# Miniprotein binders against a7ua95r516to809: the designs that were tried, part 221

Target 1, 294 residues: a7ua95r516to809
Amino acid sequence: ASLSLLSISDLVPDLQFIFFWMSNAIEILYFIQQKSPAYMQTIELMDDKAGSKESLLSATISANEEAMTILEEVIMYTFQQCVYYITKTLYVVLPGLLDCNPFGTEPSSEQCRRAAGVCVCAVCVMPEAVRRVVSVFQTTSDLLQQYQVHSEIQSQMFAYLFFFTNVSLFNQLIDKGPARGWFQRSRVLQIQASVKILLDWAKGAGHNHLAQKFFAKFCSTVTILASPPQQLSQMSWKALCAEHPSLKPVQLHRILTQYQLMAELGPLPIWQPSSEDEAYIYRTVDLLESFENH
Below, E stands for the ipSAE of ESMFold2; O stands for the ipSAE of OpenDDE; V2 stands for 0.75 times the mean of E and O plus 0.25 times the DockQ between their complexes.

## First folded at step 17 (miniprotein)

Design fm3 (at its last read DockQ between E and O 0.55; V2 from the best seeds 0.72)
Fold by ESMFold2, look of step 17:
Structure fm3 (fold): chain B 294 residues (1-294), chain A 83 residues (1-83)
Amino acid sequence: as target 1 above (294 residues)
Amino acid sequence: DPKESVEAALRAAERLLEEARKALEEGDFERAIEEAEQAIWKIMRAMYEAEEHGTDPEVDLKLYEIQEKAEQILERAEEELKK
């Protein structure tokens, strides 16, 4: 019921309307930017009488500035509406990535378990939970291309969607991971593969640089958790910070604490935070990421 | 036998890694990317299977090392292709 109301396919008519007007506003803004200097040059070549040329130039400049301001507001508003609808849908489907098994034939996530009797996708390489997330990204990409939205705006849209995805996945893993068993290495390896499917989609869609940038925190987390104990145990805290600059000290400390517990490496802390970081490893207010930094 | 399956995947990934390295040296960056990606996927599946069936630490470390090398080749080939 509620999932149907938030499905990306059910939102397509509203998104089509919003993308249509966003694209039109962008085209008009571009026209004003490209043609306005030529028109101003034409006015400057006019014969002047009683100072009318200066009045026309001033009025034209004011009209262009007013139009550009209005169009920028329309673009911003329509962009915000698009991200609002898309991220509401995305928020519902993202947790399933943490529960699915991209390697197995047996259901491993709540969403996969609920779909166990029906194969929704004809391609077994993409688990249903991953397919749902890809569907949101692909539908967004298709709509942006259908309405010929300027490539800069397309990039900003996906930058935000990847940022949102990273925050959502990271917060879910940190917050629910201990209770859901998501820190067990076999589950981390499943998560790593599921995320690689998303990264491969982003690469094929022309957004590789954005995905690499905005998934960095979650990818760093998974990389650490997937590492063999023999390798990770030999790395110092300082080395881990250098390899994973996207992780705050409290986040790295939490990840390593869970790793040590799940790998059964004993109760004595293996990784000693630097003296500089000691002040920050227990700052729980910094543990989860904010959605507001987009 | 899961242990034999993991070892077979390890050998296959090693061959893919060597082919990717050769492609990179030859300047065939598209082939280097393709071979490295195949190696990465084989390693990820092998690591998961090894973890599920009781992993040998020596095999686990070898899988990790091949993954790291394949990812390095992939990165280098993708950077060169952009030029």
Scores: ipSAE 0.787, ipTM 0.934, lowest interface PAE 0.6, mean pLDDT 84
Fold by OpenDDE base, look of step 17:
Structure fm3 (fold): chain B 294 residues (1-294), chain A 83 residues (1-83)
Amino acid sequence: as target 1 above (294 residues)
Amino acid sequence: DPKESVEAALRAAERLLEEARKALEEGDFERAIEEAEQAIWKIMRAMYEAEEHGTDPEVDLKLYEIQEKAEQILERAEEELKK
C-alpha cells in the first residue's frame, strides 16, 4: 500500500498486538526484578544439604538474568515497532499541518469560550489537517492507557514522537518553505496557530513539558518568522542566539536570510554572525536535523 | 472594516491580558492561564487578519507586544501550578 493511504486507524490492530506484548513483558520484567532478591534470600536460608544450595542459587541467578535479558529485548523490539508504525503515519499527515489555515473556519459555535480566536475546545471543530495529526497522538495515548503501559515507557514514546514531529516539521519548513511560501508572514501565522493547537492538545494530555522541550526548535523558528520586521530588525545576532538556544548558528542564519528575502529587507549589519559563529554558519551539514540523534 | 476588526481584537486582548495579570497577582493561576490563552488566540487571529488586509505597522507591533506579555503570564502561571 502506498504510504500516502496509511491511516493510524488501519494500524490499530497491529499496534494493539504489539502494545499487548510490550506491556506484558514490562510487567513480567518488573515482577522478576522485585521478587528475585526475595527468592535468593529464601534459598540462602534453606538447610545446606550437601552443596545443593549454592548450585540452586547459581541456577536461579542465571535463569533470572537470562529471563530479564530476553524480556528487555522484547520490550525494546516492541517499542521500536510501535515507533516505526506511528512515525510512518505521522510522516504522511505532518505536511498537511504546514499547509493548514486554522483561521479560515469561522468559529462554528457562539458557545465556544474562545470564540474570538482559534479554539480547541470540544465544541470547536479542529481543522482537518491538525485533527489528523492529533488523532495519531491520541490513538497512541489511548493504546498506551488501554494496555496500562508503564508511565516511563509512555513518556519515552511521546518524547520520541514529539522529537520526530519537530525534526520533520523543521526540516520541511527549512527545505521546502521558500518554494511553498511558508516563509510569508501570513503563512507563518497559520503554521504557528496550527502548532499551538497541537501543543494545547499535548498540554491537555499531560505532556506539556515534553512538548515544550522537543518542539523548541520548530517553535523558535516559527516565532522568529512571525515577528514583525520592526521588532526583529532591532534584535542583534547575539540576542537572537541567546533567545533561541535550540537553533544552531547555521539554522538561525538561514532563517534570518530567508526572512530578509521575504520581507524585502536590505542586509542588516545587526544580524551579522559573530566572529565565533562565522565559521559555523557555512556548515550546511548541520542545517537540517537528523532523526538519528535521539 | 478589517481595520476596525483588528482594533477591536486588540482592545479585547488588552482587557484579557489585564485580567490574566490580575489573576496571576491574586494567585488564581488557572484563571490566569485561561485568560492569557484567550488573549494569545485573539492576538494570533488579529495578526493574521492584519497581515492579510495590510494594516498599520504600529498596530502590528502592539499586537506582538500583547502576545509576548500574554505568553509571559502564561509561562509564569504554568510554572506556579507545577509547584
Scores: ipSAE 0.787, ipTM 0.936, lowest interface PAE 0.5, mean pLDDT 89
ESMFold2 (binder alone), look of step 17: mean pLDDT 80; pTM 0.757
ESMFold2, fold request of step 18: ipSAE 0.782, 0.780, 0.776; ipTM 0.933, 0.933, 0.932
ESMFold2 (binder alone), fold request of step 18: mean pLDDT 80, 80, 80; pTM 0.761, 0.758, 0.761
OpenDDE base, fold request of step 18: ipSAE 0.773, 0.771, 0.773; ipTM 0.930, 0.930, 0.932
ESMFold2, last read: ipSAE 0.767, 0.769, 0.779; ipTM 0.928, 0.929, 0.933
ESMFold2 (binder alone), last read: mean pLDDT 80, 80, 80; pTM 0.761, 0.757, 0.757
OpenDDE base, last read: ipSAE 0.774, 0.775, 0.774; ipTM 0.931, 0.931, 0.931

Design fm6 (at its last look DockQ between E and O 0.61; V2 from the best seeds 0.72)
Fold by ESMFold2, look of step 17:
Structure fm6 (fold): chain B 294 residues (1-294), chain A 83 residues (1-83)
Amino acid sequence: as target 1 above (294 residues)
Amino acid sequence: DPKEKVEAMLRAAERLLEEARKALEEGDFERAIEEAEQALWKIMRAMYEAEEHGTDPEVDLKLYEIQEKAEQILERAEEELKK
């Protein structure tokens, strides 16, 4: 059927083709970068009295610049195509994280518990919704490693995927959460556990720093919503901003408003925004995040 | 008895945290990570069960406190393992 209905496994042949050419272009680019200074130095050691040194140097510079420009364009284009295909798949599976119950069935055996490594339930009891998201990340990681894509490009790829995931989950929660009951604390605790499974995957895959950076907004939101009323009611607006710098004033205000409704709390003077933030808590244009460059 | 179930999970999590703390002090950072993660999962399940059954606020605060402790032990052990 349509591309929006395809799983990541259906896209693997196309992704293999794109990763192959991206990896080749990167390898050639770095080869030129390694060899260009050495060749330029041999030209500089030539006797300039003959006059050909300047002509050869100019031709070498021009050829290197043209080749590097073409290769950079190929790398950028193939990278964009990979991100496009992978995020199309990811977009389809992400909403399920907000509706699943990760506290379903406990592992039934010692081998199942031991195989989980850091988290017993992640291997043997992973909810289908979480498994679908992890599958996208894992397949991407496997392909990047299979084609020996340079580590900097692998990091950029996962930075985009984590950014996309954060924006998608945050926007869904803020936009649809009231109607879907996603701000109820029992649901938030389920979401927190599901996100923990994703963070554990990222840590085990060597992307912990990227996950910490790019999931910050969604994780901050869930952390606030999961907090007990007695603990959160003692934190001032200033303290909350300091603890959660990834949240814009309008976003923090909305989150606290939903928290007050679910916890049946009245207005709290301690949550009054600072004078600097007062003008910004009603900027609804800043409420949802953009999928554009960070 | 939901209250007894939550309290049993709390006690199990506290035992795992104590074992993780001991492993951290002994320099067994991989075991400290494993025990802290097991404790964290039990804490998160206990918090969910407590919310579902309306367990008293003091248990809720205690679960939150040991969740923070579990995360601190985990962070410490992982930083030491990198050294």
Scores: ipSAE 0.760, ipTM 0.926, lowest interface PAE 0.7, mean pLDDT 84
Fold by OpenDDE base, look of step 17:
Structure fm6 (fold): chain B 294 residues (1-294), chain A 83 residues (1-83)
Amino acid sequence: as target 1 above (294 residues)
Amino acid sequence: DPKEKVEAMLRAAERLLEEARKALEEGDFERAIEEAEQALWKIMRAMYEAEEHGTDPEVDLKLYEIQEKAEQILERAEEELKK
């Protein structure tokens, strides 16, 4: 099947199976960890009439260690499989987020009545492209909850998915942005709004800190590109580095260079890299983010 | 007029920002967040419309300033709710 036809809904049966085993393995691991001390104590209290007590204790310890090792491997494997399938679906839907116009619908004149927890305002009408991305995350959340997966594993899952999403969006924006017109300020504002909808969802889902952390690079890029020329032209290289610490010097330099071209600004001396950063702005290998560094 | 629409949105965002500030001062952090978020959405739309219709650069700067203020209120209110 072409990757373009793969929806998260199509993967739900496979994901359910993996999450079931992952959850069970975690529960069994936790059970062994909690019960092992009690079992060892029980063996220690047995009459050593046959000299078999030490052998039984050693065998029990070894069996528990082996079982825990196998369970940890199962948890790791199932986690990786979940991530693999979910990230494939994200890879398909994420490009649509960069082309999304969340402003295409007139704001309903009705104030966002957050009455009864469902805001029906035009702002809360999630564009289809954003909805597809959110659906992947929501389905993941629902599955994690359905199978009562440990909270730490849930947090690790979302951390990785947000990391993947940030890397994917950032790399696409830097690589394809100039050719696709995504550096035009109106397009940047659309992207900013689309990402805000996603971040607001993450906040509502209890993942605000993770989302802010892992989207920082993409958000910084979009924030710079969304800035008015009058405002951004007053900011020095050092000030921009300080405000956007998630950006490497080569990345910031690339963003500013593309901004200059888009805004028809001549070279700005104030954006000249410091002597300390001058060597780093030519490190093109550091321009795009790696998926391996998580 | 698109310009008049942007100016109306600017004024509406300023009102929401003031309500957010007031709520923050009153210790109603939930309301402050709600009003600040509404201000931000209104500003983001106003900035987009300003770019599409070629509005006055002064209006764009005002929108940006309100955005920064709304973000600051949002951050402060969220920090207070975590305590």
Scores: ipSAE 0.762, ipTM 0.927, lowest interface PAE 0.6, mean pLDDT 89
ESMFold2 (binder alone), look of step 17: mean pLDDT 81; pTM 0.765

Design fm7 (at its last fold request DockQ between E and O 0.62; V2 from the best seeds 0.73)
Fold by ESMFold2, fold request of step 18:
Structure fm7 (fold): chain B 294 residues (1-294), chain A 83 residues (1-83)
Amino acid sequence: as target 1 above (294 residues)
Amino acid sequence: DPKEKVEALLREAERLLEEARKALEEGDFERAIEEAEQAIWKIMRAMYEAEEHGTDPEVDLKLYEIQEKAEQILERAEEELKK
């Protein structure tokens, strides 16, 4: 039953209700913003015999402001409730990406692509762990379109979902990676491929810019960990910081420490932090990402 | 034979990379994207197979270089298509 409570499919009826209210509140807010000046113009054209015009104008302004405030609150709360339910399902399915072997199946990108599609059968041929995550994103996208939610709100929704996904995957990798063997390069290559499938979904769904922005930290981490030892050992700390600006010094230091250990490159640190960063590489308060930095 | 699998994937990726480069040069950005993506997937699988069955550092670096080139072609073709 617990597994059923965490499935996105089981949450669809509740999400439909919330999206309905959110979409209606957005439409009404937009209507008031666009039609309020015209109504005010009508009041200004009225005959003003005893100052009733000014009183009506003041009352109308106050009513508009109160209505807009209430609608903004409804939109905010319905948005927050949507992300709450959706991220609870993501939280359950995301760890599976770190244990997934996508190379046990034929990725759709290895097959002849049809002219009209980018990843025509990607969902149908995906590894199960990846399919569970994509299903959450795809269901969310379908619901947003079904209720014709404004495109700016759709973008904010996916920005938050990608942010949440990035934080969850990064924190799990950093926190549990040594014990779970997730820093071994063969596992990193599996993780890289699994994340590539998610990024391909995001690109095909029109969210490539958002995914690149909000997955940057986790993607940088995986890119570094997947790099050949001959290539990475020749890169300076400064070069790595420049190529991966999303990583804090303590995070880069931890990643490189794990890399050097797993690649058996000896005990002498290869990457020396710059003098500016030296004070920050041991700030463990900065190691994990906060879910509240969005 | 694991080494034969990696070599076959590498040869396929090199062919796809050259076709993607030509498509980009010809302005066929949709074909460049398709072929670059296929090359990237072949390389990613080749890297994994090589790591699982013993990595030749020279092959590992070659796979990395092809991956980087294919991703650059992909990025450039996608930017041109948006114009």
Scores: ipSAE 0.789, ipTM 0.938, lowest interface PAE 0.6, mean pLDDT 84
Fold by OpenDDE base, look of step 17:
Structure fm7 (fold): chain B 294 residues (1-294), chain A 83 residues (1-83)
Amino acid sequence: as target 1 above (294 residues)
Amino acid sequence: DPKEKVEALLREAERLLEEARKALEEGDFERAIEEAEQAIWKIMRAMYEAEEHGTDPEVDLKLYEIQEKAEQILERAEEELKK
């Protein structure tokens, strides 16, 4: 099947199976970890009939260690499979987010009390491109809850998915943005609004801290590009580095260079990198984010 | 008129910002968050409309200042709800 036709809904049956096994393996692992000390103590309290106690204790320890190792492998494998399928779905829908115009339709002021142009309330029509992205995350959340997956594993799953999303969006914006016109301020404002809808969903789902942490680089990029020229032209390189610590010098330099071209600004001495950063702005290998660094 | 639309959104955002500030001062952090978020959305729309149709640079700066103030209120209110 072409990747373009794969929806998250098509993957639900397979994901359900994987989540079932992952949840069960976690539960069994936790059970062994909690009960193992009590079993060992019970064996230690048994009458030592001809050295059988030490052998039984050793065998029990070894069996528990082996079982825990196997369960950890199952958990890791099932986690990786979930991430693999979900990220494939994200890869397909994320480009649509960058082309989305959430301002194209004025929400009826009667339908949403916020009447604020874009609203993520259940009554407001979410733009289709944003809805597709949110649907992937919501389906993931629903499955994790349905199978009562341990909260730590849920947090790890969302951390990775937000990381993947941030890397994907950032790399697409930096690489394709100039050619696609995504550095035009009106387009940036659309992107900012679309991502805000996603972040508002994450906040409502209880993942606010993770979303803020893992989207920081993309959000910083969009914030800079959305800034009015009058404001941004007054900010020094050092001030921008301090305000946007998630951006590498090469990334910030690229963003500012593209902003300058888009806004038809002359060379701004105030944006000149520091002598310390001057060597780093030419490290093009560090321009795009890697998926492997997580 | 696009200019009138931007000005209307600006005025509404200023109103919402003031309500958010009052709510924050009163210790109604949930209301402060709600009003600040509404202000931010009004500003984002106003900035978009301003960019698409051309507006006075002074209006653009004012929109940015209101957004920044609303974000500060939002952040502060969210921090207080975590305590």
Scores: ipSAE 0.781, ipTM 0.934, lowest interface PAE 0.5, mean pLDDT 89
ESMFold2, look of step 17: ipSAE 0.788; ipTM 0.936
ESMFold2 (binder alone), look of step 17: mean pLDDT 81; pTM 0.782
ESMFold2, fold request of step 18: ipSAE 0.781, 0.787; ipTM 0.933, 0.935
ESMFold2 (binder alone), fold request of step 18: mean pLDDT 81, 81, 81; pTM 0.784, 0.782, 0.786
OpenDDE base, fold request of step 18: ipSAE 0.757, 0.756, 0.757; ipTM 0.926, 0.926, 0.926

## First folded at step 19 (miniprotein)

Design zs1
Fold by ESMFold2-Fast, scan of step 19:
Structure zs1 (fold): chain B 294 residues (1-294), chain A 95 residues (1-95)
Amino acid sequence: as target 1 above (294 residues)
Amino acid sequence: SLRKRAEELERKAQELKEKVEELRREAEEKGAPEEVEELLKSAEELAQAAKWLARLAEIALERGDPRLARLLLRAAKILLDLAELLIKEAERMKE
């Protein structure tokens, strides 16, 4: 409850300072990398009458290596702090995605309206829960641009944020979904539409490749659960594994089991795992995803 | 304290930059080897970077992050010590 008060806007002042330090550390690191070869060349060209040239060169190399290593630690430290703050905010707002309706909260969102003699019909309004998640990603993007953080680091940031979002949503759906009705087909279609809004944002922001890569597991899960019974009943276990390679056997088996329980129309087959996968469908330790990258 | 350490390093870096400016002027007037000028120029650039890092450390301390401040001050000290070493070598070569 207390955590539900947390918003990205509350963290912006702290995040600004972290991005400030990160950006400055990167600039100083680049400065040392650019200047270091020139310093060493100057020393090499020195007249070595006193025999101290090798000592000076060695000291210069050591100092530059130590300084660069420490600056890399600063960059890593500030990167991890940004990730920590942003993912804590995401953790609070992400469950709302599984409970919202992107097809309209009020009947008025589908009403035809007239303004200046023109008729306009609103089909859908972005749910507040989706807007909160998008705001976290947008604020992060804005801060990275404001402090001119290099594109490689920006890509690493969004790779991690998308990875975290995927794991959080997948684990929430698998763990809490049965008790909260999230596996009902109508709810799954709402979840699918909400996720589409996030993926569209990522595409617009230039992160389509990262989004496709890191949301694969949750997208596969929602795609299977949203499938019509007539379509899904005609697919074999082997075909489903081929279509959804991001899902582990235990995960796919759990999803199909939940689908069978929620199905309303038509006879459904029992999806039998391949003989190779039979041992792995009972690996409960592999059911939920780890937040660790390995 | 770390705050006094950061202020000391920032002040020392500024003093080294001023000393380098004076030594470069003297080296030019005496027709010192090109390598002396380049070493002094390198020392000035390193002192500037050290001063920047010391100032960033002060801001980190004001924001309540002593771990970040320690990392920044360690980098500042290394660059400052290197600047001093290059200045000493340049002074010796002038001689």
Scores: ipSAE 0.697, ipTM 0.913, lowest interface PAE 0.8, mean pLDDT 83
Fold by OpenDDE base, second read of step 19:
Structure zs1 (fold): chain B 294 residues (1-294), chain A 95 residues (1-95)
Amino acid sequence: as target 1 above (294 residues)
Amino acid sequence: SLRKRAEELERKAQELKEKVEELRREAEEKGAPEEVEELLKSAEELAQAAKWLARLAEIALERGDPRLARLLLRAAKILLDLAELLIKEAERMKE
């Protein structure tokens, strides 16, 4: 009950503190990394009066390593906290993306209305369900930028969020898709259009490569399901495997089986798995993606 | 308490910064080697970083995260200890 009401905006105050700690810890870690060689060299070049030089150097190295280790732990801890809160909000809004009809009436966002009246920005013309997802990513981006978080950490954050999003959407589509009618071509085309809007946002935000990489599995699934029967029925199992390498054999087999049922196609020998893949197509444990494999 | 530790570390960091300034003046008056100034500068920067970590820890405590506060305070303590080592060496080299 309480989770359904949680928006990313409600978490911004807490996230700001986490990003503040994370950014400062990164800055201090970087400072230590940059300065440590200089003062170590200074110590090393000093006259060894009374044999104190080696002990001082050793103590300095040890202290530096320990401090860096602790700061790395702070960074990892704060990173995990950010991911926890952000993915919690994504979990709530992502199902709406699969039910979204992006070809319907264009809703305007209330946030842009307050600032400038009728806003025609890319976010304001988005369907509400897509806008809610994009808002989570945009808020994350804005916070990362506001606190000047190191670019590597920003990349890791978006990599994980895109990974999470892909796993969530893929698993929902595979598990609930047949029952929800998401495998119907008309519905698939809606999903495809919604995902395209999200990918376009990611491209505009400078995360095109990451989005392409981490959404590959979901995009492949949607691409297959969006394919006309006449086209897809001409593609062999091997060709489909080659075109969609992100899909495991069991996943591809499930998608094709459900497609066949939905399209009322008879058995298609051309979709028969290779002898090498035949042992893997029934590994149901590999059907859904795990959130732990990142 | 963690709060008292944070306050103590912040105070210690300030004391070390003041000590660095004192030693810097004395080193200049004596014509001490450049290495002394380098050590003092490093010590000052470490003390400043430690002070920031202590402040971050106080904020973490106010936000109800004692785990984070403990980590930040540990790092602050290590940096202060290192700053003290550099200060002692600078004092030795000044003589």
Scores: ipSAE 0.679, ipTM 0.887, lowest interface PAE 0.7, mean pLDDT 90

